# Ledger of designs, part 17: VHH binders against Interferon-induced very large GTPase 1 (GVINP1)

Target 1, 242 residues: Interferon-induced very large GTPase 1 (GVINP1), of Homo sapiens (Human) (q7z2y8r1479to1720)
Amino acid sequence: DKRLFVLSILGLQSSGKSTVLNALFGLQFTVSAGKCTQGAYMQLLKVEETFTEELGFDFVLAVDTEGLRAPEHSNKSKDRDNELVTFVIGLANLTLINIFGENPSEMQDILQIVVQAFLRMKQVKIFPSCLFVHQNVGEATATDQTMDGRRRLEQKLDEMAAIAAEQEQCLDVTCFSDVIRFDVNTHVYYFAHLWDGNPPMAPPNPRYSHNVQQLKSRILMTATQESRGNIMKISDVKSRVQ
Key: E = the ipSAE of ESMFold2; O = the ipSAE of OpenDDE; V2 = 0.75 times the mean of E and O plus 0.25 times the DockQ between their complexes.

## First folded at step 9 (VHH; framework vhh_8emy_2)

Design t1 (at its last look DockQ between E and O 0.40; V2 from the best seeds 0.00; counts 0 for: pae E 17.9 > 2)
Fold by OpenDDE, look of step 9:
Structure t1 (fold): chain B 242 residues (1-242), chain A 121 residues (1-121)
Amino acid sequence: as target 1 above (242 residues)
Amino acid sequence: QVQLQESGGGLVQPGSSLRLSCAASGFTFDYYGMHWVRQAPGKGPEWVSSISNSGGSTNYATSVKGRFSISRDNPSKTLYLQMNSLRPEDSAVYYCAAGTLYDSSGYPDYRGQGTQVTVSS
């Protein structure tokens, strides 16, 4: 019975989720515009033996998910999305919440679903971790935008937490940090554009690669911590999926 | 504001026992894994022990395994470290920490000011 760290990613359709996972671990999730991930796709990554003692786990289970709010599922999309998100969050030690761009409406949609799912987890005494990945952040005002962006995100999350709390009749929840361990300064990563310019002629953006490395480092550190205090076994994952 | 306050340290003889406490405030205690880390003079920080947010899982450094016991009381927001069979090499400042032990983003972990433990004959 081997030790697992389960990493999942959530986000809207075409938000670059699979690209992030691929970049993090050299995975081969489908990233084509014409083909979207259906449901949840899992890849088991073996940790090199030389690192298993240090990291405290033997495998990483990477979980790619169907894009949320997919047009193909427009009529049943909300319930389906809710179920999928709840399942994925419940399965994972750490969930990456991927946001692309600054569309307020899209952000609202994903945050609402995510917050609701985390609240449900809290109710059943499951306390997973999460990190936000905000992609497509411009360079020119990166510092100011990031500070302002963090503030806005925090406010929005708090708003969604309040709404969710009311819906679930959770009187002890007033902000997002009451739902899950969260600090907007340490749990949000801003990514540059994947490309330096406009594809297909644009070269890869080295800043994106740097951002990926930073996130990867954080993920591994988090995983190490989890392995020390709350390690999951393959049998546990099987039980949770059933 | 997040606050962690360690207590219970002191000067003891080899083979003795100490119990450290950490009082936590300013955050949702039961959402965080808690850790003890120690640092001796001239050495880097050393992880000692961890406990899951619910207290259901514990882990220990090889150097302290079988001698130290970590526990927590979530209602009182307190973390404990029972240290038995103390050795001179256990002498260090002991810190209580919440969250990640290391942050590659450069943000500090939540940890207290520490409590001094000295084991000497």
Scores: ipSAE 0.000, ipTM 0.272, lowest interface PAE 11.6, mean pLDDT 85
Fold by ESMFold2, look of step 9:
Structure t1 (fold): chain B 242 residues (1-242), chain A 121 residues (1-121)
Amino acid sequence: as target 1 above (242 residues)
Amino acid sequence: QVQLQESGGGLVQPGSSLRLSCAASGFTFDYYGMHWVRQAPGKGPEWVSSISNSGGSTNYATSVKGRFSISRDNPSKTLYLQMNSLRPEDSAVYYCAAGTLYDSSGYPDYRGQGTQVTVSS
């Protein structure tokens, strides 16, 4: 029997999700070939044996929504995005919500879908964890910008939770922290540009490396502290990715 | 208000056993995986053990595996850590915690005040 931790990444297609995955898994994992199934790209990562005892799992299933698009106004497209997001969140032990840049308002519709999906998981007693990742943010006034961004994101999430609670008739939900355990100061990570300036002439951005290491440590500590994966699904997934 | 209250710590000799308890209130206990984290003076936090929300899956740090046993009782909203064969290096403040770690420090937003365990020769 093998223990599985399921990690999903949600966001718009061109939001740097592959960069986060590549940065996170360079030294503790053997990566197998991935496959795309029903709009989700899945990749099995084998944990190196020296780390399996401390981490508490043998494999990580990384689920990446390659084609999650800005929701269209049609009900059919929104229903398909809702189904995919609900599936991915329900499958995952931890979901990373990937936001490009510093302004979460550009992702209004995807944040609303994600909040509704987490509310539905709460209603059926499924408790996945969530982290927000803001990629390619500037560093000039990053501390001030990230504090302002955290407050705006928290306010937006609380507004969406209240709207979703009314729509789903969940009277016990008034803010996003009622939907899942969330602290805007500890659940949100900001990544500077990978390069400091315009590539190929730009040097590597040292703050990007530090932020990636912090996020990796948080993900691995989270996985160590939470419930493990499904033995039966490990066998099925292993066969599919081999 | 979320509250986690640890108890059962004390001063003991090497080789002794202790059982820690953590009483939870102010949140839905069976929604969260639970953890024990310890911190020695002047050191960073160290993850000790975790148990899933249902109690069906447990995991341990290599330094305590085989000596410590984590359990929970969801009806009474109580988390336990049975610590056997205690060593001086187990001396620390022990915290119970709910949910996921939220930074690299190992201190989630929901943790108790801690209970001191001191193992002296």
Scores: ipSAE 0.000, ipTM 0.127, lowest interface PAE 17.9, mean pLDDT 65
ESMFold2 (binder alone), look of step 9: mean pLDDT 81; pTM 0.816

Design t2 (from s4 with T28K N53K; at its last look DockQ between E and O 0.07; V2 from the best seeds 0.00; counts 0 for: pae E 14.2 > 2, unsure alone 64.1 < 65, placed apart)
Fold by OpenDDE, look of step 9:
Parts: sequence; C-alpha cells; structure tokens
Structure t2 (fold): chain B 242 residues (1-242), chain A 122 residues (1-122)
Amino acid sequence: as target 1 above (242 residues)
Amino acid sequence: QVQLQESGGGLVQPGSSLRLSCAASGFKFDYYGMHWVRQAPGKGPEWVSSISKSGGSTNYATSVKGRFSISRDNPSKTLYLQMNSLRPEDSAVYYCAAGTLYDSWSGYPDYRGQGTQVTVSS
C-alpha cells in the first residue's frame, strides 16, 4: 500500500489549468481549446526511490478538473460545479485554485464555491490545503498591483466566508482564515504570461517558467509537510473515488 | 508587505548575554513556525533555533543548546532569542525567518529579515 500525495487544480474553463499542471510535472493533460476536460482526470506520478524517504510519499496523484462555469452545462452548472469542487477538494491534500485575469464576477463565483467547499470539509474535520495561482499578470503590475491584488482577494475571500458561514450556520466563521489556514501573502502565486508577446510567433516567457519552478517548490514542500502528519494511501483514494 | 526586523545585536565580551528580538508584520504570524539562523563571515548560513506556531515546541542546534533560548509572543508578533554564555564563535549576523527553513531562503516571498550583527570579542 503505497503513499500518495494528491494535488488537484480548479478554475474556470480555459483558464490554463492543464497548462499549469503540465508545466509543473511534465504531464500530458489535454490543453487544446477545443477539448474540455470532463469531470476529473487523474495521473499518477512515481516518485524516485531515492527521494521517497525524504518526501514521505511514493506517488503524486495529479488531478485535472473540468473547467468551472462551462457553457455546456449552463442549466445545471451551479450544482455540478459545487459537486465537482467539493469532490476535488475532499480528495486532495492540496488544491490549486487557478485564476485567470481579473473579471470580478467570475472570480466571485469561483471563490464562493471554493470557500463553501472548504467550509464543508472543515465541518467534517477534513483540512486540506490550497494555493492560489493568479495567471496573466503583467510585469508593470507585478509589484504594486500585487499588494493591492492580494488585499482585494483577501477581502473577497472573507466576504465569501461570511456568506458561506451564514448558509451553513457556522457562527464561528467570520473570515476565510477561519475556514482554512490561509495567508494571502504566502498562499497566492502570480504567474506571468505564458508567451512573450502574441502567439503563435511569440517565444515562451522565461518568467513563466520561473514562476512554475517556484510553485513546484512550494508544492513539494507542502507535500513533505503533509506527509509527516497524515499520509494518504492508495487504498484510501480508491475508497474515496468509489 | 511582509516584514521581519531583527534587533538587539551588538558587541559584547565572552560570557555575556544578549537578547535578540524580531518584529514581524504583514503576515499571519501565528500561522508560522519561526526560526533563527546566523551567518558568519566566510561561512554559510547556520540554523540556530526553531519554535513552533504555538510556541509549545522548541529546537536548538547542538552548538547553542543549553545556552540559547527561543521564545515568541504571538499577540505582539515578536520572536525572541535569549543568548547566554556567548562565545567568539557565536559572532555572526543573526536572521529571523518565518515558515520553514526552505521558505526562509526561497526568496519568494522573502521570509527572512535583514539581520542583526552579533560580535563576541574580548
């Protein structure tokens, strides 16, 4: 019975989720605009034997998910999204929340669903971790806007937490940090553009690669920490999926 | 903005005591373990001491065990290092760091302060 670290990613449709996962671990999730991931797709990555003792796990299970707010599911989109998000968050040790751009309305919808799911997990004494990945951040905005951006994100998360708390009748929850351990300064990663210029002739942006490496390091660190507390077994994952 | 500011360093004689402080701001202090690390001229960084989020657990490098004491005050967001029986070999720049040692040196974000100089000399 091998040890697993489960990493999942959530985000809007066409927000670059699969691209991030592929870049992180050299995976082969479908990234084409024409083919949307349906449900959840999982890839098992074997950890090199020389590192298993240090890391504390034998495999990484990467979980790619269907984009949220998919037009194809417009009529049942909210319920489906809620179920998917709850399932994915409940399955994972760490969930990446992928945000592309700064559309306030879309962001709010995603955050509400995510916060609700985490609150539900808390109620059943499941305490997964999350990191935010905010993509498509320009260079000019990276320094000053990131602080403001972080503040705004924190505020929105707190608002969503309050709403969720009311809905779930959790009176002890007043902010997002009451739901999960979260610091907007350390749990949010800003990614540069994937391309340096306009595709298809633009070269890859080296800054994006750097951002990916930083995130990867954080993920592995988190995985190591999690493995010291409660490590998931393959049998556990099978039971949860069934 | 995340900020860690060390203070309390100085020039002292062998056998003396110093108390270092680290003022933290811009992040949830009580969510992170805290560490002291030091770097002497020509040497690499050396871990000195760590304290858990709650302060309930502490750990020390062998070289300082029994002489140094780490503590924290979460309400004031301050980390301390009591250094007793100082030796010349304790001379270094002392840094406070938040999170894990890995996080402290990753540079993204910078979880380490600017440091305070401690010099032990007769």
Scores: ipSAE 0.000, ipTM 0.264, lowest interface PAE 12.6, mean pLDDT 84
Fold by ESMFold2, look of step 9:
Structure t2 (fold): chain B 242 residues (1-242), chain A 122 residues (1-122)
Amino acid sequence: as target 1 above (242 residues)
Amino acid sequence: QVQLQESGGGLVQPGSSLRLSCAASGFKFDYYGMHWVRQAPGKGPEWVSSISKSGGSTNYATSVKGRFSISRDNPSKTLYLQMNSLRPEDSAVYYCAAGTLYDSWSGYPDYRGQGTQVTVSS
């Protein structure tokens, strides 16, 4: 039996999730791929055999969503998004939450759905990890002038956690780090624009490649830690998906 | 000037209890999740336990679940680790740390103390 690390990507429709996945792991994702129940697309990735014992797993299951809050869906889109997010988070060892651009209303919508889903996981004693990827922001590098952005994101997450805790009557939750393992200083990655300028005339942005390598290192570190005591077998994942 | 100062270690017999403490200064203590990490002779750091910035959530390595209890007191800026039913395999230098909630084997958070030695000998 083969050991499986499950990585999920959440984000709004048209948020560039497939571009990040391809840059990060060389994966090929399309929005036209087949789907499992609730609109998730899954692909198995084989770990190079010389690394399987060091990493502690043999395969990565990449789960890509159709995108949250699709504009073409009916007035029940929020309920469907909540079901999808709960499924994807419950399946994954690590979830990447992909935010593209700086639209405040879109950010609040996705954060509310995500926080609610993680709170539900806490209530059933499932504690998956998450990382935030904030793409295509108009600021300098992620390390130079992102302290205010990190504080605003943390404040918003804490607000959403408090609201969700009141709605779910969870007295032990007052901030987002009460819901899941989270530190805004190390769990949020900022990505520069993919191209340095406007395509097609612009060269690739070297800061984007650097951001991808930093995120890849963190994902592999997290995966290695999970493999030491928490990695599921492929047979176990099949039963959870069904 | 960030400072984390561990205390409460020592030499004890198997089955004994110890309470470690970590006094924090020089940063906003209630902004950070806190952690205990240990390092046994000849091994790399091993994550032991974590607690959220409010104290509302805790997590433990499998090797210490049910025996160790992490807590914090934000007004006094102090982190604690209650260690019960100590075993020889718990012998290590114990460090407190502030920052991200890391799982086992990668607990290198933003700020780290000097450590306190715990030795369980029979």
Scores: ipSAE 0.000, ipTM 0.257, lowest interface PAE 14.2, mean pLDDT 69
ESMFold2 (binder alone), look of step 9: mean pLDDT 81; pTM 0.839

Design t3 (from s4 with N53K W105E; at its last look DockQ between E and O 0.03; V2 from the best seeds 0.00; counts 0 for: pae E 11.9 > 2, placed apart)
Fold by OpenDDE, look of step 9:
Structure t3 (fold): chain B 242 residues (1-242), chain A 122 residues (1-122)
Amino acid sequence: as target 1 above (242 residues)
Amino acid sequence: QVQLQESGGGLVQPGSSLRLSCAASGFTFDYYGMHWVRQAPGKGPEWVSSISKSGGSTNYATSVKGRFSISRDNPSKTLYLQMNSLRPEDSAVYYCAAGTLYDSESGYPDYRGQGTQVTVSS
């Protein structure tokens, strides 16, 4: 029975989730325009034997998910999204919350669903971790935007936490950090554009590669930490999926 | 903004003691393990000591084990390094850094201070 670290990613449709996963681990999730992931796709990555002792796990299970708020599921979209997000968060040790761009409405939609899911996990004494990935952040105002962005995100998360708390009758929850371990200064990663310029003829952006490397390092550190207390076995995952 | 400010360094004689402090702000201090790293002129960074987020676990480089003691006060968001029996080879700039207990600096965001100079000389 091998040890497993489960990494999942959530985000709106066409927000670049699969691209991030592919970049992180050299995976082959579908990234083509117009193709929508249906449900959840999983890839099992074997950890080299020389690193298994240090890391504390034998495999990484990467979970790519269907984009949230997909037009194809407009009639059942909210309930479906909620179920999917709850399932994915419950399955994973660490969930990447992928945000693309700065559309406040889109951000609100995903945050509401995510916060509610984490609160539900807390209620059943499941304590997964999360990291935010905010993509398509420009260079010129990166510092200011980052600071402002963090503030805005924290505020929004706290608002959503309050709403969720009320709905779930959780009186002890007043902010997002009460729901899960979270620090907006250290749990949010801002990614540059994938391309340096206009995509058809633009070269890859070296900054994006750097951002991916940083995130990867953080993920592995988190995985190592998690493996010391709550290591998941393959048999556990099977039982959760069934 | 994440900020780490080291203090307590200085010029001392061999065999003396110093106590370094690191004041942390701009992040949830008790969520993270903390580390001391030092860098001497012409040498690469050297890990010195680590402490877990709760303070329940500590680790030391072989070169400082038995002489240095790491501690933290979460309510005041302060990290400490008690350095006893100092040696000339301990001379370096000492940096405070935030991360997990086993952070190898392999890509963790640079939550590191400006450092404090420690010079041990007769």
Scores: ipSAE 0.007, ipTM 0.251, lowest interface PAE 11.4, mean pLDDT 84
Fold by ESMFold2, look of step 9:
Structure t3 (fold): chain B 242 residues (1-242), chain A 122 residues (1-122)
Amino acid sequence: as target 1 above (242 residues)
Amino acid sequence: QVQLQESGGGLVQPGSSLRLSCAASGFTFDYYGMHWVRQAPGKGPEWVSSISKSGGSTNYATSVKGRFSISRDNPSKTLYLQMNSLRPEDSAVYYCAAGTLYDSESGYPDYRGQGTQVTVSS
């Protein structure tokens, strides 16, 4: 009878996904026999009982992936990445799409797979949410590049939405915001280099802490909105994962 | 910058009352559940009390239930702990903490202050 909010992180292998989850929620991700699926690792987080009525859920399932387009994978890597992305997006109420570095063009194939997966969810009237997390952007560059980088990311997403709409014969889709609720100015978050996936580094600078706080606030707001729509029970999620 | 600053501690007699305050800044206070944690000399941290983000729900450790009362004022971004019928066992540094999710294995929530000393002495 407990209500579950499913949060997943999707991105390239070695991109600092687990470091971001640890920073946000204090998580430790390991492969466990009881919670591992192919390419996905899961941890159940309990919401303190005092807060469950205000939030509308009792647990958070944090899903982390091994990463997309691993450097050593062969021609089958794209089929595996598409399968993993479809699973992760189909399972999650909110998906964080992790981009490492300052230029998203290197993730073009991954963005295309993600856009197609969301378009497929729209076609079956499933409306999961997404946020983009752009890690390891230099502090001085982050301000200037966030505006230009946001325009480039939005353009890429719109181009991929148009391509996917042609392939899926969805005539009412011309841009990414037609596929899901998306605003490039509020759904994309940037983090400085200090958390590049290497835990023994110095404590985060104040700008990094503020950006983590903003992302955490948005995740919790989204989770509260989702709890009023389509939050699953733990038993339902357990069956779906099996 | 996230800041949590505790105040209101002091030296008191057994049976006395104290009210602790925690001033918060640098984060959206209304988004977070708040907690009090205490640590006696030579001992590990002990959870004391929690309050939901709206203040509508509270919870207490069995050692303080009925004697302590947690409250918050969201406009002033301030958390309070009213401590009544104080005992020598309540002597500790009291810390204010913020967090919405609580993992019993990893400990307390996202942010913790520097603490205020409470000493209850004959």
Scores: ipSAE 0.000, ipTM 0.323, lowest interface PAE 11.9, mean pLDDT 67
ESMFold2 (binder alone), look of step 9: mean pLDDT 80; pTM 0.804

Design t4 (at its last look DockQ between E and O 0.01; V2 from the best seeds 0.00; counts 0 for: pae E 4.4 > 2, grease 25.6 > 24.2, placed apart)
Fold by ESMFold2, look of step 11:
Parts: structure tokens; sequence; C-alpha cells
Structure t4 (fold): chain B 242 residues (1-242), chain A 121 residues (1-121)
């Protein structure tokens, strides 16, 4: 009878993901001990009972990857990353794609893996929600620069979706919005550095704190919409992971 | 509110041509791939054709390739389907759709109410 919302975070920089997760959920949840499986650290967060009726779920399973890494260009590392992404996306109701910094090669590698995984989910009729989080960007303060960054990301996602669709012979897919529900203006969030200096003694970056609250609101709104439709029981999550 | 309005259907003879239109409003048309899906009475939905957001990439179901042509005009927010050499098996309600598409029982991000195409003597 207990209902679970599964939230996952994918990305190369695990410490940034954990910090955002803790900032998002620290005061509204009690945290169980985490467990690491196949490079994913899972924490069960119990929703305080005063909020259970409003939210429509009793627990959140937070899945934080240790990082999608390419420290070695071995075939084993690529296979591990593909397996991890497939597991995490297949498990989650909502997936946050964490992009850190401005290394375009690493960003493209993550986007390729993510697009392929969502296309595979579409083929088996699993339609998870997705939000992109782009941390530590140099141009986050200008609206024109932010809009240009959104267009650039959209173009990359569309190119990768078209390539993946050709490889998988998915004739009804011509761009990324054909793969999953996605709007580049509402599904991409940009953050500056967490602090205005070197943590832990630096004051919090006010732009980062504001953006965290905006992202938290979107996550809870998504979770509320899922609970009014279909939130899986904990037993159903086990059967979904095959 | 998002709205997709199909038009251009009708009753025609085999071998005829029809041109379907789909007028879009209430969303950013240029941000979505567009699709035509059809459904005959008592059958499941069938994907017909897709076109990328810029119009530069198109694809067709095997049953209509070479006979149908999809196009879009982004300034007027309109999607088109030119249907040539119509056959009785093309009879269906034709829907336009935007975004991710579900074959059997899924819900696209947006779809219209449809326009009837009937090909008979």
Amino acid sequence: as target 1 above (242 residues)
Amino acid sequence: QVQLQESGGGLVQPGSSLRLSCAASGFTFDYYGMHWVRQAPGKGPEWVSSISKSGGYTNYATSVKGRFSISRDNPSKTLYLQMNSLRPEDSAVYYCAAGTLYDSSGYPDYRGQGTQVTVSS
C-alpha cells in the first residue's frame, strides 16, 4: 500500500549530483542508509506523513550514479556506462541528466548514451520523464546566451535522435521530441557554481539557490502528476527491473 | 490551449488524390516533429508518415511510400499530406500529431480530432 516515486540523477560529476540532491530534499525527508549497486547509489527517502496526502506518495527512491565516467577509453568502461544508464532510466519515474562544465566531447558522449537509452525505453513502451541540469556554465547570466545554449543542446539531441532512430529502424522518430516528452524551454535548467568561492566556508551562490528551488518545484510537480496517474508500489518496482 | 485541426478529407474514387491539412495553434510548432496517423474502423492506429521540425527529414510507412508526400510550412504552422493513387485500404480517419508517438494505445503529446478519408466506388 506504500507508494514510491523514483528519481534518478545521471552525470559525470557525482559530488555535484549529491549536493543538489541533498539541497533539494534534506528537510522534508528522513533518509535511510544507501546501497550501491552497479555504480548507482540508492537512498530511500521517507516523505513526512504531514505531506503524504498532498504529494500522493510515501517514499522517494533517489538513485545517484557514482558518475558516468570516461577516465579510460576501454570497451569495458563504455559497456558499464551503457548498462548503468539503461538500468537507471528503466527504474526511474523522472531522470535528471546532469551536465557539468563545458567539455563538449564529454557532453556529447553523455547525450549519446542518454538518447539511445530513451529510444530503447520507447521501444518497450516505457516513457519516463526527463529534465536536463547544466551546472557550472560560463554564460548562465545572459538570456541571449542561455537561449543560444538551449538551441545548441536541442540541435545535438535532435542529431543524436535521428542517428539512433536510423540505427534502430524507428521510422516514426525524426528528432528528440519524438523519443520522449521534451521541450527545451521547460526541461533544461542552468546553474552556476554552488558557492561564490571554495566550499565549505563560501556563502551560497544566490543564483544557485534560486535555481535549486525552481528545480525542486518542478520535480515535486512531476511527482504529483505521476501519483494522480500511476505511482508504482514498491513490489512493482522490483518486477519492473528485469 | 493546444489545438490541431485536420481538414481536406472526403469521399473519392480509387486512383484519386487528396491533400490533407493540419492547422496548429497553442504551442511552438517549430519545436516538434510532426506525424500523420490513420485509423480504420475496428482496427488499431497505423503510423503513416513523419517529418522533422525543419522539414529536412521525412519518412513513410511501406504501404504509402511513393504515393504520399508529407510537408510542413512553419510560418503558417501547417502540416500537409498529399495523397496520390488512393486505394480502398487507405480509407480511415487521418490524424495529425506532434511529438512522441505511440502505436497501439499511447498518447502523443498532441493530436487532432481527425478527418475522414473514404475511398470507394
Scores: ipSAE 0.249, ipTM 0.668, lowest interface PAE 4.4, mean pLDDT 72
Fold by OpenDDE, look of step 11:
Structure t4 (fold): chain B 242 residues (1-242), chain A 121 residues (1-121)
Amino acid sequence: as target 1 above (242 residues)
Amino acid sequence: QVQLQESGGGLVQPGSSLRLSCAASGFTFDYYGMHWVRQAPGKGPEWVSSISKSGGYTNYATSVKGRFSISRDNPSKTLYLQMNSLRPEDSAVYYCAAGTLYDSSGYPDYRGQGTQVTVSS
């Protein structure tokens, strides 16, 4: 019975989720704009045997998910999204919340679902972690944008937490940090554009690569920390999926 | 930009010793397991040695066990390979690599340009 660290990613359809996972671990999730991920896809990453004792896990299970608010599922999209998000968050030790763009309405809907899912997990004494990945951050205003972005995100998350708390009758929750361990300064990663210029002739953006490296480092650190407290085994994952 | 720069290679006689170094930059060195791999002409890459991020765990290929010693200095972001009792069959380009997880291809995350080691009488 091997030890697993489960990493999942959530985000809107075509928000670059698969691209991020692929970049992080050299995976082969489908990134085609023409075909959206359906359901959840999983890839198992093996930890080098020399490192398993130190890290406390044997595998990383990367979970790519169907994009939220997919147009093809417009009629049942909300319920489906809720189920998917709850499932993915419940399954994972760490969930990456991928944000692409700044559509306030869409972002709000996603955040609400995500926050509610975390609150539900808390109620059943499951304490997964999350990291936010905000993609397509411009270079020129990166510092200011990120500061403002963080503030806005925190505010939105807090608002969603309040709403979720009311819905779930959780009186002790007033902000998102009451739902899960969260610091907007350390749990949000801003990614540069994938390309330096306009594709298809544009080269990859070295900043994007750097951002990916930083995120990967954080993920590995988190995995190491989580393994010390709650080691998930393959059998546990099977039970959670059912 | 991630960089791994190997050094310390050269031409030596059988039975001699070499110490390879790998200078790392552009990534969080102390979060990654490190590896030495080598490739001889006409042969595929061969794993030589690995060391955990803390340095607490090491592993060696059977062919080099007892002769080679891997170590790392996280503050200086440097990986080392002490090679003793060198043999002609140890002749290869030696690469430093960083990676904790196997990717889909089984390759590490980062790899250097390599340093040539030639053992010949």
Scores: ipSAE 0.708, ipTM 0.879, lowest interface PAE 0.7, mean pLDDT 89
ESMFold2, look of step 9: ipSAE 0.000; ipTM 0.126
ESMFold2 (binder alone), look of step 9: mean pLDDT 82; pTM 0.827
OpenDDE, look of step 9: ipSAE 0.638; ipTM 0.849
ESMFold2 (binder alone), look of step 11: mean pLDDT 80; pTM 0.818

